# VHH binders against F-box protein At1g11810: the designs that were tried, part 9

Target 1, 377 residues: F-box protein At1g11810, of Arabidopsis thaliana (Mouse-ear cress) (q9sa94)
Amino acid sequence: MTTTMSTLPVVLVDEILARVPITSLRSLRSTCKKWEASSKTNLVGGKATARKSSHVGFILIGDKICSMKLDLNGGDDFVDTSVNQVSAFDGFAISQLFHCDGLLFCISNNHYSNYTLMVCNMYLGETRLIQNRSLFESYQNFCSYAFGYDSSKNRNHKILRNNSVSGGYEIYSLKSDSWKDLNVDLEKSIHLWRLGSVSLKGNAYFRVIKVIEEGVWEYNLLCFDFTRESFGKLLSLPFESLGDEGEGIMVISCVRDDHLAVLYQRDTLGIWISTEIEPNKVSWREFLQVDLATLDGFPDVFIAGRFIVDEEKQVVVVFGQETELDLNHGNAFIFGRDGYFTSFTVGDAPPEDFTSYVPSLVSLQIDKTGKRKARDD

## First folded at step 17 (VHH; from j7 with S50Y)

Design l4
Fold by OpenDDE, look of step 17:
Structure l4 (fold): chain B 377 residues (1-377), chain A 122 residues (1-122)
Amino acid sequence: as target 1 above (377 residues)
Amino acid sequence: ELQLVESGGGLVQAGGSLTVSCAASGFTFSSYAMGWSRQAPGKERELVAYITSGGSTYYRDTVKGRFTISRDNAKNTLYLQMNSLKPEDTAMYYCARSYEIHGEVYTPFDYWGQGTQVTVSG
């Protein structure tokens, strides 16, 4: 019996799928029905055991979206990184990248004066362009965005953005393909980081500052609930972050799809992972603390931008900007327990965003009636 | 007390130039991102440009190449040089501040001036 692609054992197919670049998954689906079925069951369902050891996702380098595979194997060959530009975004200068439930939300600066909002399903190869409302068009370059979904049966994915001038909010629904004004009351003392939020379990979490008095602020975490379409209470952080002389840098990231991690950088680098997280409640456990002054080869000036936590290897990968070395190189640092420290280069520029990617079957197609077509599984 | 005081507005012919200024007091000007917004009659207030503490600038598309935002930290003053003015640029221009921490800007703007009127005649 001639071995064909369709006659390959399921186990082998699964292994192949686990090794295929994220951007090639669509092509593999077209190979045969068996591969498609395997792809749907193993990749979309998160059961791909083979991917547990690697961090696979999308990153923003400069204005380009790239796929990234990061393997942390330990020892001298601790890091194996593969970065590839995603051709689907050719011609677009991407300014921001968000990920939620297997969908990418991108903001593009087109040469021609108009910011374009795009939602992409890379697995299905679908892209939706979101039309801007005239009322908020002038603010879209300066507002903070969030990407999430509600608790409905088919998950209605939504986009939140604020008006940087008025402080108002609007929300877009994929299901209705429409924007609406959102009357949410956020305290005036709360300011959102302009570059947006991290999505977790359908909600979005913002890095925020709360102004205590003029010139005095502290970092906080704020959740937007896309089901209730409201902000939660300020969530307590596991560290003191009073903003005065010597204020630290706070960064947030997802740990897989289950937890939120916070990084706080001052003289020391601290990482905490949420044990429980809800819109109005959070608990933390300490993951890692590093005295940066003790690390040979760590730059004098470093600003953390993004980070990845590997709980299996018990390390943190931090991407950031080095100001002193003018090295426009995308350097990353790996921190571990017991003083473990190493560095590697990702590319020509530090990644601005990283998101762990899990394929989704959410269709972005809209029927003539304005209804999203559910793809029959 | 926090103050932002705009000046330099006036009447100018289409194609002309005008510079508006904003004098800041009551806070550490150099530590904040600053911006210009404008509001035309019957329209909503819109952001025109902003400048970070580090000097990075951003402009709305309709003013790119024509307007220049700058700042003098020693004088606690924000500027907007407007060239090739059009009737569509007629508006009340407002100065505003935004928090910036380690080069990261936070939204929204939290304090505004009273504005200076710019009128461009066709």
Scores: ipSAE 0.829, ipTM 0.930, lowest interface PAE 0.5, mean pLDDT 87
Fold by ESMFold2, fold request of step 20:
Structure l4 (fold): chain B 377 residues (1-377), chain A 122 residues (1-122)
Amino acid sequence: as target 1 above (377 residues)
Amino acid sequence: ELQLVESGGGLVQAGGSLTVSCAASGFTFSSYAMGWSRQAPGKERELVAYITSGGSTYYRDTVKGRFTISRDNAKNTLYLQMNSLKPEDTAMYYCARSYEIHGEVYTPFDYWGQGTQVTVSG
């Protein structure tokens, strides 16, 4: 079966196609070559110099999607960052961004403040508008969303959302181009974070709270299995949150699309990486522990946001949640071993989200039989 | 005991204005996200607007530009100012709260008021 991967669509000035900027395409192509080279040469280099580590992806700054490249240069610990607004989205105000399988799921506004749901393949320059149910159009800013795929042939991509009023769920299938109501069996004591889930290997992982009694809650992790279209059991965390009187901050992220990472912030910033992760089972290992109070020159107030784990460099990059920049620090931090930290600034406003990007050849086209086009293998 | 008590509903002519309010007690009001929902007879309850503890606001498309949600944390009171009212806005209006932790809002709403009736003649 043959695809039209090399065909570049004609872009009208009034039509927004979600295309990766030229610099992001080169960066992405370089990343693809790096992955190819890694799979063909798994030898440890004899140079003894630390390898350059590069993270590429998309980040929300304000309501704009930006491409980001973050280079962690070895030997001198220099940080080099490149952030470019994606001009294809200039007509939209993006409120939420999700990544799965090389596709971006965006919740966006145009200049007329209408809300739209769309899925974008930035590598192929393909965009697909997701039909809203007219009954639930107002929930797109007030819902918790997840993006994933099932285990079917050619992966049927799906979108889950819940209604903040009733707690009800519905699921969209890209294959059928339709929504359906979903009966979900969750305890009423479980609440989902409205702005985010993380997709890993087709399933979505939510930071949730379980309410024990009025004003008393603890963090938990919950998986939505897109193949079974159901939630799993509450997954164990490598830390205790109940006795923290609401002071702890939990954040989740992916590591190399194979594992979850969890960050827990109190007086210490702890990062763990999963060793096993599936809808009903998780195991953890420690990655980094940082005692924030011992860091000379660290700001007095810091609230962790999204983060990136770099296992090769043994560092974590954490975006802060503050709305104004500190005089002596940026809005992003790198933490490492032995009390190492540095800060830098990303964009002209605090970043609201970040997702790593991998290239995808998944076509967003739908044939008339309801099947997505198969990839050429 | 937790309470959310709505008031200020009534009969209003189409094109008119009305403000409803919600008095909160029994919890730390400033620590929660707050919302207004409405339910017309025979219809499902729908979210109208909500506001975070930090003052960020979100509106249903059909009320955006006509309604304004606000909060007074010193008075533990949530407001909905409704302008340019239409007969389709006729409903019981409910105040609700949701958990907000470190500025991050959770779903669903976990506590609801009794409601206040808004009737728009036309």
Scores: ipSAE 0.629, ipTM 0.835, lowest interface PAE 1.2, mean pLDDT 76
Fold by OpenDDE, fold request of step 20:
Structure l4 (fold): chain B 377 residues (1-377), chain A 122 residues (1-122)
Amino acid sequence: as target 1 above (377 residues)
Amino acid sequence: ELQLVESGGGLVQAGGSLTVSCAASGFTFSSYAMGWSRQAPGKERELVAYITSGGSTYYRDTVKGRFTISRDNAKNTLYLQMNSLKPEDTAMYYCARSYEIHGEVYTPFDYWGQGTQVTVSG
């Protein structure tokens, strides 16, 4: 009897699906009904055991979206990294990448230097191009963006963006395929990081500064609730960041899809993970503190750009910002809670906008009635 | 006291060139991202270009290839060189600052000048 893909034991199918690149999942789910079923059951929602031990997601390198698998349990080496350009975005120069609930929100330059907004479901192979409103079209490349979903039954995914000039906001709904003005009132002293926010459990969290007085500011977090379509209160951080232009840098990241992590770099590197997080409330636990000056081999000039927390291994992977001042192109550093320190090369450039990825069945198709089609799990 | 003072506006014929300047004082100019916005009659203010403290520049599509934003930190001055001007470029041009921390720009702009009028005749 010739073994076919459809005759493989479910256990084996599950193992295969758990280990293949995330970009292959679309193809594999189409292999047969059995594979599709296994994919839906074991991959959607992050149930794949093999993937849980690794950090799997999408990253932005330069203007290219890549898939990344980071395994900190790799064989002879502490780090096994696989990075592959995602062909689905060929021809696009990507400026920003967001992830929410298995969907990618991308801002791309087209051939004519115009920016295109798109939402992609990589698992289903669906892409929606978002048409800009004329009012905000001129600001699309200058906006801070957030990507999230509301608490509706099928989760309506939405995009928030601000006007960098007026400070106004608009919100896009996938369900309605339309933009609307959002009447939100933020204090003038609050400024959002231009490159957007991190999505967590349908909400978006912005890195912000609160200006205390001229030239004096502190970092805060600000949540946008996509259900209420409103901002929460400023969320206090577990460190003192009051300072001026020369003070430390804050970076935020998700810990899987469960928690928010904050990195604060000054003379030391601190990592905290949220224990509880809501639009108006947050609690923190310290994960790691490192005195950078004590680390042999750590560069003199380093600015953290992105980071990944591995709670299982009790380490943090930190990627630098590639700037004119950053001489550590493509290098990443691993910090352990026990004082462990090492470095590795990710590629030609450090990754930006790492997002953990779990496949989604959210359809991006619009029916003739103008309604988004939901796919059943 | 924080000040942004624009100058250099005027009347110019279509196809002509003009440079507007913004003199900054009262803050560490070199530490901030700076931008130009404009407001035409009956229209909302729109961002034209901005430049980071590190010198990275961004332009709206309609002015790409025609306008150049630059800065002289020693003089605390922001510039906008406008070439191949069109009637649709007619507007009050405003200088603005934005917080920048370790190369990361924050939005929105928080302080604006009084503006300088640019009029392009067709």
Scores: ipSAE 0.819, ipTM 0.926, lowest interface PAE 0.5, mean pLDDT 88

Design l4
Fold by ESMFold2, fold request of step 20:
Structure l4 (fold): chain B 377 residues (1-377), chain A 122 residues (1-122)
Amino acid sequence: as target 1 above (377 residues)
Amino acid sequence: ELQLVESGGGLVQAGGSLTVSCAASGFTFSSYAMGWSRQAPGKERELVAYITSGGSTYYRDTVKGRFTISRDNAKNTLYLQMNSLKPEDTAMYYCARSYEIHGEVYTPFDYWGQGTQVTVSG
């Protein structure tokens, strides 16, 4: 009836995780195809009268992965949501979630073992365990992670990590199924937030701080180029954080996998979208500016968390950070032009992470030589 | 001048208890995440536990339930209470700090103490 890690004495834990049965993911695969088909139908069903703004993806609520569909409709009922827990992950406590190229990179604290690193293709129902270099030892040091791919024809997906204790960098290649040490030329004054990277067009963008002197720092943006396997230059931000005395909050997100967006909150909530973004170059345009103090009925306490930009509706959806739910406002907000805002609730607890998702046909299976199978796209 | 000074190490019988402490100076202790790591001879340094400025704690699986990390922000002191000690806990124990901004911890640790030796006989 049920499978349990404790009843498999002759099977290695990593082989179990790599062979998640397709039937345990049937509901998710059906839901994923429904989301993709609905999105394509809206695009081909008309330009003005039939088009709906829809955001689909995965969200972390507590330590559980949930599928999410968020429809931003016109008219009086602006928001329609659908959130369903993904039962295939019930044996795992997920602490971090990254998306790239239709794949999810998950970090879990399995109840029967230490941290587990896995890459999942939710559409194909495939899961691949990422083996550590020496059993489980390095997984227990705090690491900052990134997930991306290089520019090869078949895209080699890679995982970058920075070890909190050694300060060293390692990079994993899905194609070779192996880690290697990576020597990087990065100033010691630059520190990486553990959950502060997003993947855009194969590369990873980090929210970092640069320490100027003891207790004095500023936010910066930094790209890791997975093709060259090196960091680029610090990228300019459209706001000044030095002199804010540590009060500002910076969040990054992707827009339609084409652009990066940044949110900066101090006395106002500002959102900018990149007009050009490459490992060593960025240009910004302003998207939305909101003076939170001027909003009638807005809650007294709000700290911005993950966010979604909807350029068509000219709004931003912002999840609150991990705080007690406000009974009058829920855990998510929509901000728009001219002081517009509304709130709604997603799930039973404040969401801790969100990533958008599109289905992928990238296979995670390994051939006889340990190489990843060729992609059929 | 920024300092992290560990103390309280020594020789302890297996099954015994020991508390190590770390005195911090030269920075605003209450604004940083703090951690303990350890290094046995011939082995790589490994994280043992850390504690955020708000008091949230995290433990390596091999010490969870036996070790307790705590901090006293008024005294600028970090503690590690070690119970049910085993010979494999023998190591130099290091205090370290990392930047924490709005509850978000950054990597890597940016400053380390000189360490205090804990030896568990068995």
Scores: ipSAE 0.662, ipTM 0.852, lowest interface PAE 1.2, mean pLDDT 76
Fold by ESMFold2, look of step 19:
Structure l4 (fold): chain B 377 residues (1-377), chain A 122 residues (1-122)
Amino acid sequence: as target 1 above (377 residues)
Amino acid sequence: ELQLVESGGGLVQAGGSLTVSCAASGFTFSSYAMGWSRQAPGKERELVAYITSGGSTYYRDTVKGRFTISRDNAKNTLYLQMNSLKPEDTAMYYCARSYEIHGEVYTPFDYWGQGTQVTVSG
């Protein structure tokens, strides 16, 4: 007898095609171990007068996950980049990517079924398919997601999602491998950006707007506390955005997974770094201010996307947000003090996202009781 | 006063086509993302498609290739062209808006119309 993919049950096809072979992830694990060792190694002892600064992580280019190493130095060719598509994900079309605690949470649109939710430990070479509730199966790409963990001894990693239609929330626990409804009561005046959040110290941070009256809004920052499983209060920003002029662009990013950074762009590009950040408390310090209008040779149109802060070099690396390529400039820019800027190209299409990498020993395999295995270290 | 008024619903044979529309008033239509949702009897409301102020479109998988969302900002009107209709497309169709800032859509939709019924027989 013969059988084609069209005769298989839909759920079985999803599970077969969503699984990543362990051997494919093991080759990436070796690369990740080399990144960890390289990130901890510094040239010291007086041989080099300019310190090399390295940033490693994952970047989403088109629908593909790529590994990236970005070296900033003080000599010729200030920036060196290495960007390689992650072959373990060649069979997947990734629409969203989140990083938390050395784990990647990916939303994949495979060719045979509805969207697939998966969590990957790149260091251990493990992948876990997140079981979906049947009632939400067909609208996964209309949800906003966040990824984090609670303060329990062995960190229970969790996924928050909201339905853009109903406004309802639910939360998934990796430990129990199950979803539950979450009673969230946000003011109707608060709206969350649909396409993402950043994780920091187990919690998720959202760019939001608070609507003051029809057509009048201001940016705010909102934390979801994965330990309490609730939103905190609106967190103050170090800049004002209120008014009908509403032309500013706000972007958030992490610094070393222990600080939040915020970028606000008008004619001036401002970057602040948190000195303290918790679900209900934030303090900011200024990091960099760049007057874009005064930069000779800077492109006429630039919209900031995700960014990387380098405190050692006192620069920011900013990826362009879905803009047309400029033949004289790449899709990524480095800004520094005193009007310094340069550009370079990452990949063959504008990057959509970037996340830093931190290795993890968290096991994604569920034991027979449905509980996640304890962390070995 | 804000209004979203759907029209164009009706009875259609399976395999047929129908266009529903939504007339918007009381706000600057061109500044918002707009969407269509539907609710079948005994089912939860589900998003069908949405379109940004700049014309970027998004569709649920089960309607992609059959449905086309469009907008006419000069007429403050949102459209959903539905082709190759199936009995499972039978539902009340609702027009909705959402805030959009610099091309980035925010959640949830904050205003809904009263809906127009689409019934596919067959």
Scores: ipSAE 0.686, ipTM 0.860, lowest interface PAE 0.9, mean pLDDT 77
Fold by ESMFold2, fold request of step 20:
Formats: C-alpha cells, sequence, structure tokens
Structure l4 (fold): chain B 377 residues (1-377), chain A 122 residues (1-122)
C-alpha cells in the first residue's frame, strides 16, 4: 500500500503549485503582498480599486478534479476566476470528492480498478489506496460516504460508509488500515444523501431527510462523531421544510473551516451560519435573505447547488444546477444585500463539490516541521 | 399499500438473454430512484444497477455492457435486460426503491420486492 501512495506524490505537489495563477510570477514564499494588490480593474488614477477577496480550492467538474481561484472585487461586480485541471488525476474518473484536514478523499469508478478509494495529501505528494475488506469482494458502487478524524493526539482519520443495499454501516481507520462493522442506532425513517457530507473539525455533517409518512418528509441535519463513532441527535434547522412534494432546496457548506452554513431556497433564498456547532448542539444566525421574485432580470428557473460564503464582502456565491445553455446568464451567481446580484461562468459546468484551500507559507513549512516532530517524540 | 412485484425469471442457457420486470404500485413511481439487486445462494445481496427518476443509470462493473436497466413511468414498471448471461449471474433478483429529492438519491433502499429467480446453466 505505501508504495502505491508514493507513485503519485511528486506529480501531484508540483502540478498543484504550478496551477496557482501567481506561481508563474513569483514563489509562494514571497507572494502574499502581491496577492492583496492583484485585482483586475480598468480604473486608473481617478477611481479607487476595491479590496480583493479570494477563494481557492479544489472542485469536481464532471469526473475531473480541478483547482479553482475565485477573486471577488469590492465596489464593482468584476469577478475573475481560473479553473485548472489537476493532471495528477488524469487517469481517474472521480465520482466523489471530500476534504478534511488538508486531505482529499476521492472515489474513482471505471478506471484502474472498479471501486477505488483514495486519500491524497496534496502538499506531501502522498496517495494512499484504501483496501476493500476482501481483495475478491466487489464494492457496491452505491454507498454514502463521510470522511473525518477522531480527537486523539495524532488524529486517526476515518471513513464512514453506509451500504445502500443492506443499510449497514462500516468504518475504516487509516491507522489500523482496516474496516469494521459499525452498529448504528439511527431511526429507519432517516435517509442520508448518497453523494455527500461535509467535514468540519473532524466530524461529518449530513443533509438528511426524515420521512414522516409516504410522500411526507422534512430536511434535517445530522452529525457523525468520529471520536465516539456514533451519530448525534438530529440538529435543528433555522427554517421549516415539512411538505409532501419537496419544494424547498437545502444545501450545506463550511465557512472558513470554523462554521457550517445552510442555504434554503423557496421563494426566498435564505443563508444561515452556525454560531455554535457540535455533534448534539447547533445555533444559527441569519447571514443573507434574498427575495428571488424581486430580482429584476433573474432567471425564471434557478436551482441552487454548492455555495461559498464570503463574510467580509457580505455575499454568497451560488453555483446553479442548470442543464440548458444560458445565453443571458452564467452558471454561477453572487447574491448580496439590497437585491444585489450578478452572474458569471466557471468552467464548462458548475462545480459539484468545492473545498476552500489557500496556498500559504504553512504548506512550505510543513516540510520543515522538525521542531514539532521532535516535540512529539 | 406499497408493492414491488418482480417477474420474468427462469432457467436460461449460458450466453442467453432474459428480461426481468418489476411492477410497482402504492406510490408515485416516477418520483423515486429504482434499482435491481441480486443474491446468490450463500452470498450477500449486491446491487446490480439503478436508475434515477430522470433516467440516469448506474451499473455494477461485472454487468456493465451486458445488462440494461430501464423504466416505463407510464406503466409503473422497472426492467432489467440481461444479455450474455453467465453462470455467476445465477441469483434471486430483487427490485427496490430509494428516495430521490431534487435529483439527489438517498440511502439506503427503503422498500424491496420478494424477488424473481434467474438460473443460468452452462
Amino acid sequence: as target 1 above (377 residues)
Amino acid sequence: ELQLVESGGGLVQAGGSLTVSCAASGFTFSSYAMGWSRQAPGKERELVAYITSGGSTYYRDTVKGRFTISRDNAKNTLYLQMNSLKPEDTAMYYCARSYEIHGEVYTPFDYWGQGTQVTVSG
């Protein structure tokens, strides 16, 4: 297994750093000041340039992992983006992507092996294949996954999966390199979204539905605690979703790796950010409320997908779930206060799963952690 | 009440073809994702294929290219066309449904049929 992880490291690290837009100008160690000054504007001399706000991370577009840089300018609606495919994954068709603790957990179908699970450290250039419980057993393609770590001193990273056929749960420990069956005490009326969970501070948060009666369900939020290896209580949402036809759309994301955000779309697009979040407790504050019906020029059909919160700019970036060519609008929208909105295009299709990632001196200093390693010895 | 009734199973020579079907009632068939799973004697049940309400399909790699899942929402019927059958395809075949909200499939399957036997002799 360790030899398989080493075959990707050199290509992955160099390719990621080469994909950062500012790398061609200067090294990462000296570029922090240039990042603040870097903005695209046609204003010179007589008009001020707005402060830049940048979001950098990894996204899944189709079956390819890409890096994305999204710059938001203040005072105008000029947005610049760059999306670059990560060539280290060219031989893989990635169907799901999770981020936790600077690691990517990727699920690949239809390449090299049928149901390949991988954990990648982009800065160390390490890749680890996660073995099946038996070499000759085929994975079921239809599992719900989560990625996290426990609160032990050295953090044991773990993968949870729910088998769509048996309804059973298994948990994998990177430390022991093994799967075990997990006895989960969860109501049968609770169903997990198959293609996603969000990792926050080592635990996984699921958008779930709770079925009340046939055709009647409501959204709920549920945490899997990787330290206790159990689900918490259903966490309260700041909105009501109960209905028999499911008109509302709920999406979750992380905010600066510290908080969870929830988006709920009906006639109004509401975004809330957690003020406290633990496996059994959550508190919410409102971030933004947008009455979509009052937005002049807004598309008649819009379904919210993944989103990014920018607290400094007081805006939200929402990727649309759109399958038609839109000659008048892009595939992404920025919403702000007082009816502000604009649209732009990112890649050939909306990103399916975005993780916030910032290139920093920390990544270069991780290779020189002798002080910390000696301290932990 | 909810019903999923499989039919069309039987004995087939290796290399042959067979179509199994699943008649659904008691729920709005067109609003759910549907799937086929199978269980061979002494083995655990395994997913073979599934199809979303919008017609997107997914297959276990060992059947990809040989099996085709389809649905007829007007007839509330799910199908599995099985070609180039092999002895290892011998199993009880079950249809099942799962919740699908805004194109997103939820897990696990929440209702199962009683199954139909497919036996492939070589």
Scores: ipSAE 0.663, ipTM 0.851, lowest interface PAE 1.1, mean pLDDT 75

Design l4
Fold by ESMFold2, look of step 18:
Structure l4 (fold): chain B 377 residues (1-377), chain A 122 residues (1-122)
Amino acid sequence: as target 1 above (377 residues)
Amino acid sequence: ELQLVESGGGLVQAGGSLTVSCAASGFTFSSYAMGWSRQAPGKERELVAYITSGGSTYYRDTVKGRFTISRDNAKNTLYLQMNSLKPEDTAMYYCARSYEIHGEVYTPFDYWGQGTQVTVSG
C-alpha cells in the first residue's frame, strides 16, 4: 500500500543464522563459502575423511515457518534434526514458501486480510510487503507462483503468477515495485502445478503436464526465464511418464543452487541430477534407483513430496506427502544404495514444503526514488 | 461429449438461499478438482470456491461462512449452497474443472460450463 522501504516495522531475527561481523564483503563471502562447504567431505593428504553432511533451510509445518538443520552421518541411522518455529512469523499462516538468492518469498493468509505476499531476507532481518495490483478480488484467485531474478548487474528480483481462472500471467518487479500483465506464448495443453516452482540460477522450473487428449497426459519440465520474461521450450525428462496411466509421481528440487534434481516414483523411486540446465536445454545423469518393493518394512502406501539430495553421502531425503489415508510411517525417509532406508519425524504434521537457505547480503531496502537498494555482494 | 451443465440459478430476495448444481459428463468426475467462478456484468470472472477430489475446499473470503461447495462423486455432480445472499452476489455462476494428479492441483481451469444466472434482489 506504500512505496516505503518496509511496510512492516518488525526486524526479523533467525536464531539459527547468526549475524556475522560486517567489516567487509570479502569477510561475508568467505563465511558463506565455509558454511556451504561444511556439508562436503574434506580430503586430507589425498585420502578421503568422511564427515557429517549438513542441510539448513526453512520448512513449512502446519502453516508455520520453521528453521531446519539436518545432519546426516554417512547414511547410517544417526540422523540429527533441529527444527525451530521462527517466532518472527508468529501470527501469520504461511501457505507457500519460495527461496531465491538468499531471499524467502512467502504467501500468508492472515486472519484479517486475504493473501499477504512478502519477501524476507532472514539474515539481514528485512521484510518487504509486496503490494497487490489494487485488484483485491483478482488477487484472491487461485494462483501459481514463481520467484527469481533477471541477469541485470544488480539482479532485479521478480515474482511471476498465473491466475487459475483467466489463465493470464502477471509479473512483479522488486526494482519498480509494480506488477504488469505479461503476454506469454504457452500452449493451452500445458498445465502448471499450482503449488510452485523451484528457483535455480535466477530462473524458475515448473513441473507441468502436457495434455495429449482427454485424460491422457505426460509430465514435462518447463523453465520461466526471468530475463526474457518468457517460457522456454518443454525440457526432456530422463523417464517416460505417458505409459504410466497416471500412477507416476514427479517431484523437482535443487542441488546446491547449481543443479536441478528430478524424482520419479512408481514401483521404483528414481532420482536424476542435471548435468546441464538452461531455459531450453537439459541433460541428466542417474543418481539413485530404489526398488521400493524390495524394502523390508517399507509402507505399502507412500507418496513422495519434496526431497533433498546429498551427493556426498549418496542418499536422498524424501518428505512424504499427506495422503487422504495418511498411512505413511514417519514424516520423511532417507534412501540410499543397496536397499538402505530409514525414517524420521520432523514435526507434529507432515511438512508441506522445504527450501534450502544460504545467507546473503541482498538488501530489500528502497532508496529515496523507490528504486531497489544496490546489491552489495 | 465432455460437458459441464449448471442449473438451479434464479431470482432470490436478499438474505435468501439458493443451491446451484453442475452435472458433469464425458470424463471421470472423481479424478478432477472442481470449482465455481462467477462474473457480474462489467466485471472480471472471479473464483468463488473449489473442491479437490478428496474433499478439501477453498472459499473466497467474501463468501466464506455463507457458501458451501460440495461434490457427489457417485452422481458426477458439483454443488454450491449459497446462504445469506446479497445483491453483490448477483452474477453468472460457472462450473469448471482442473487437472488433479495425486492430490496436486494444476492451473488454469481447463473446461468451463455455460453458466447459470443468480440474481439477488435488494
Scores: ipSAE 0.688, ipTM 0.863, lowest interface PAE 1.0, mean pLDDT 76

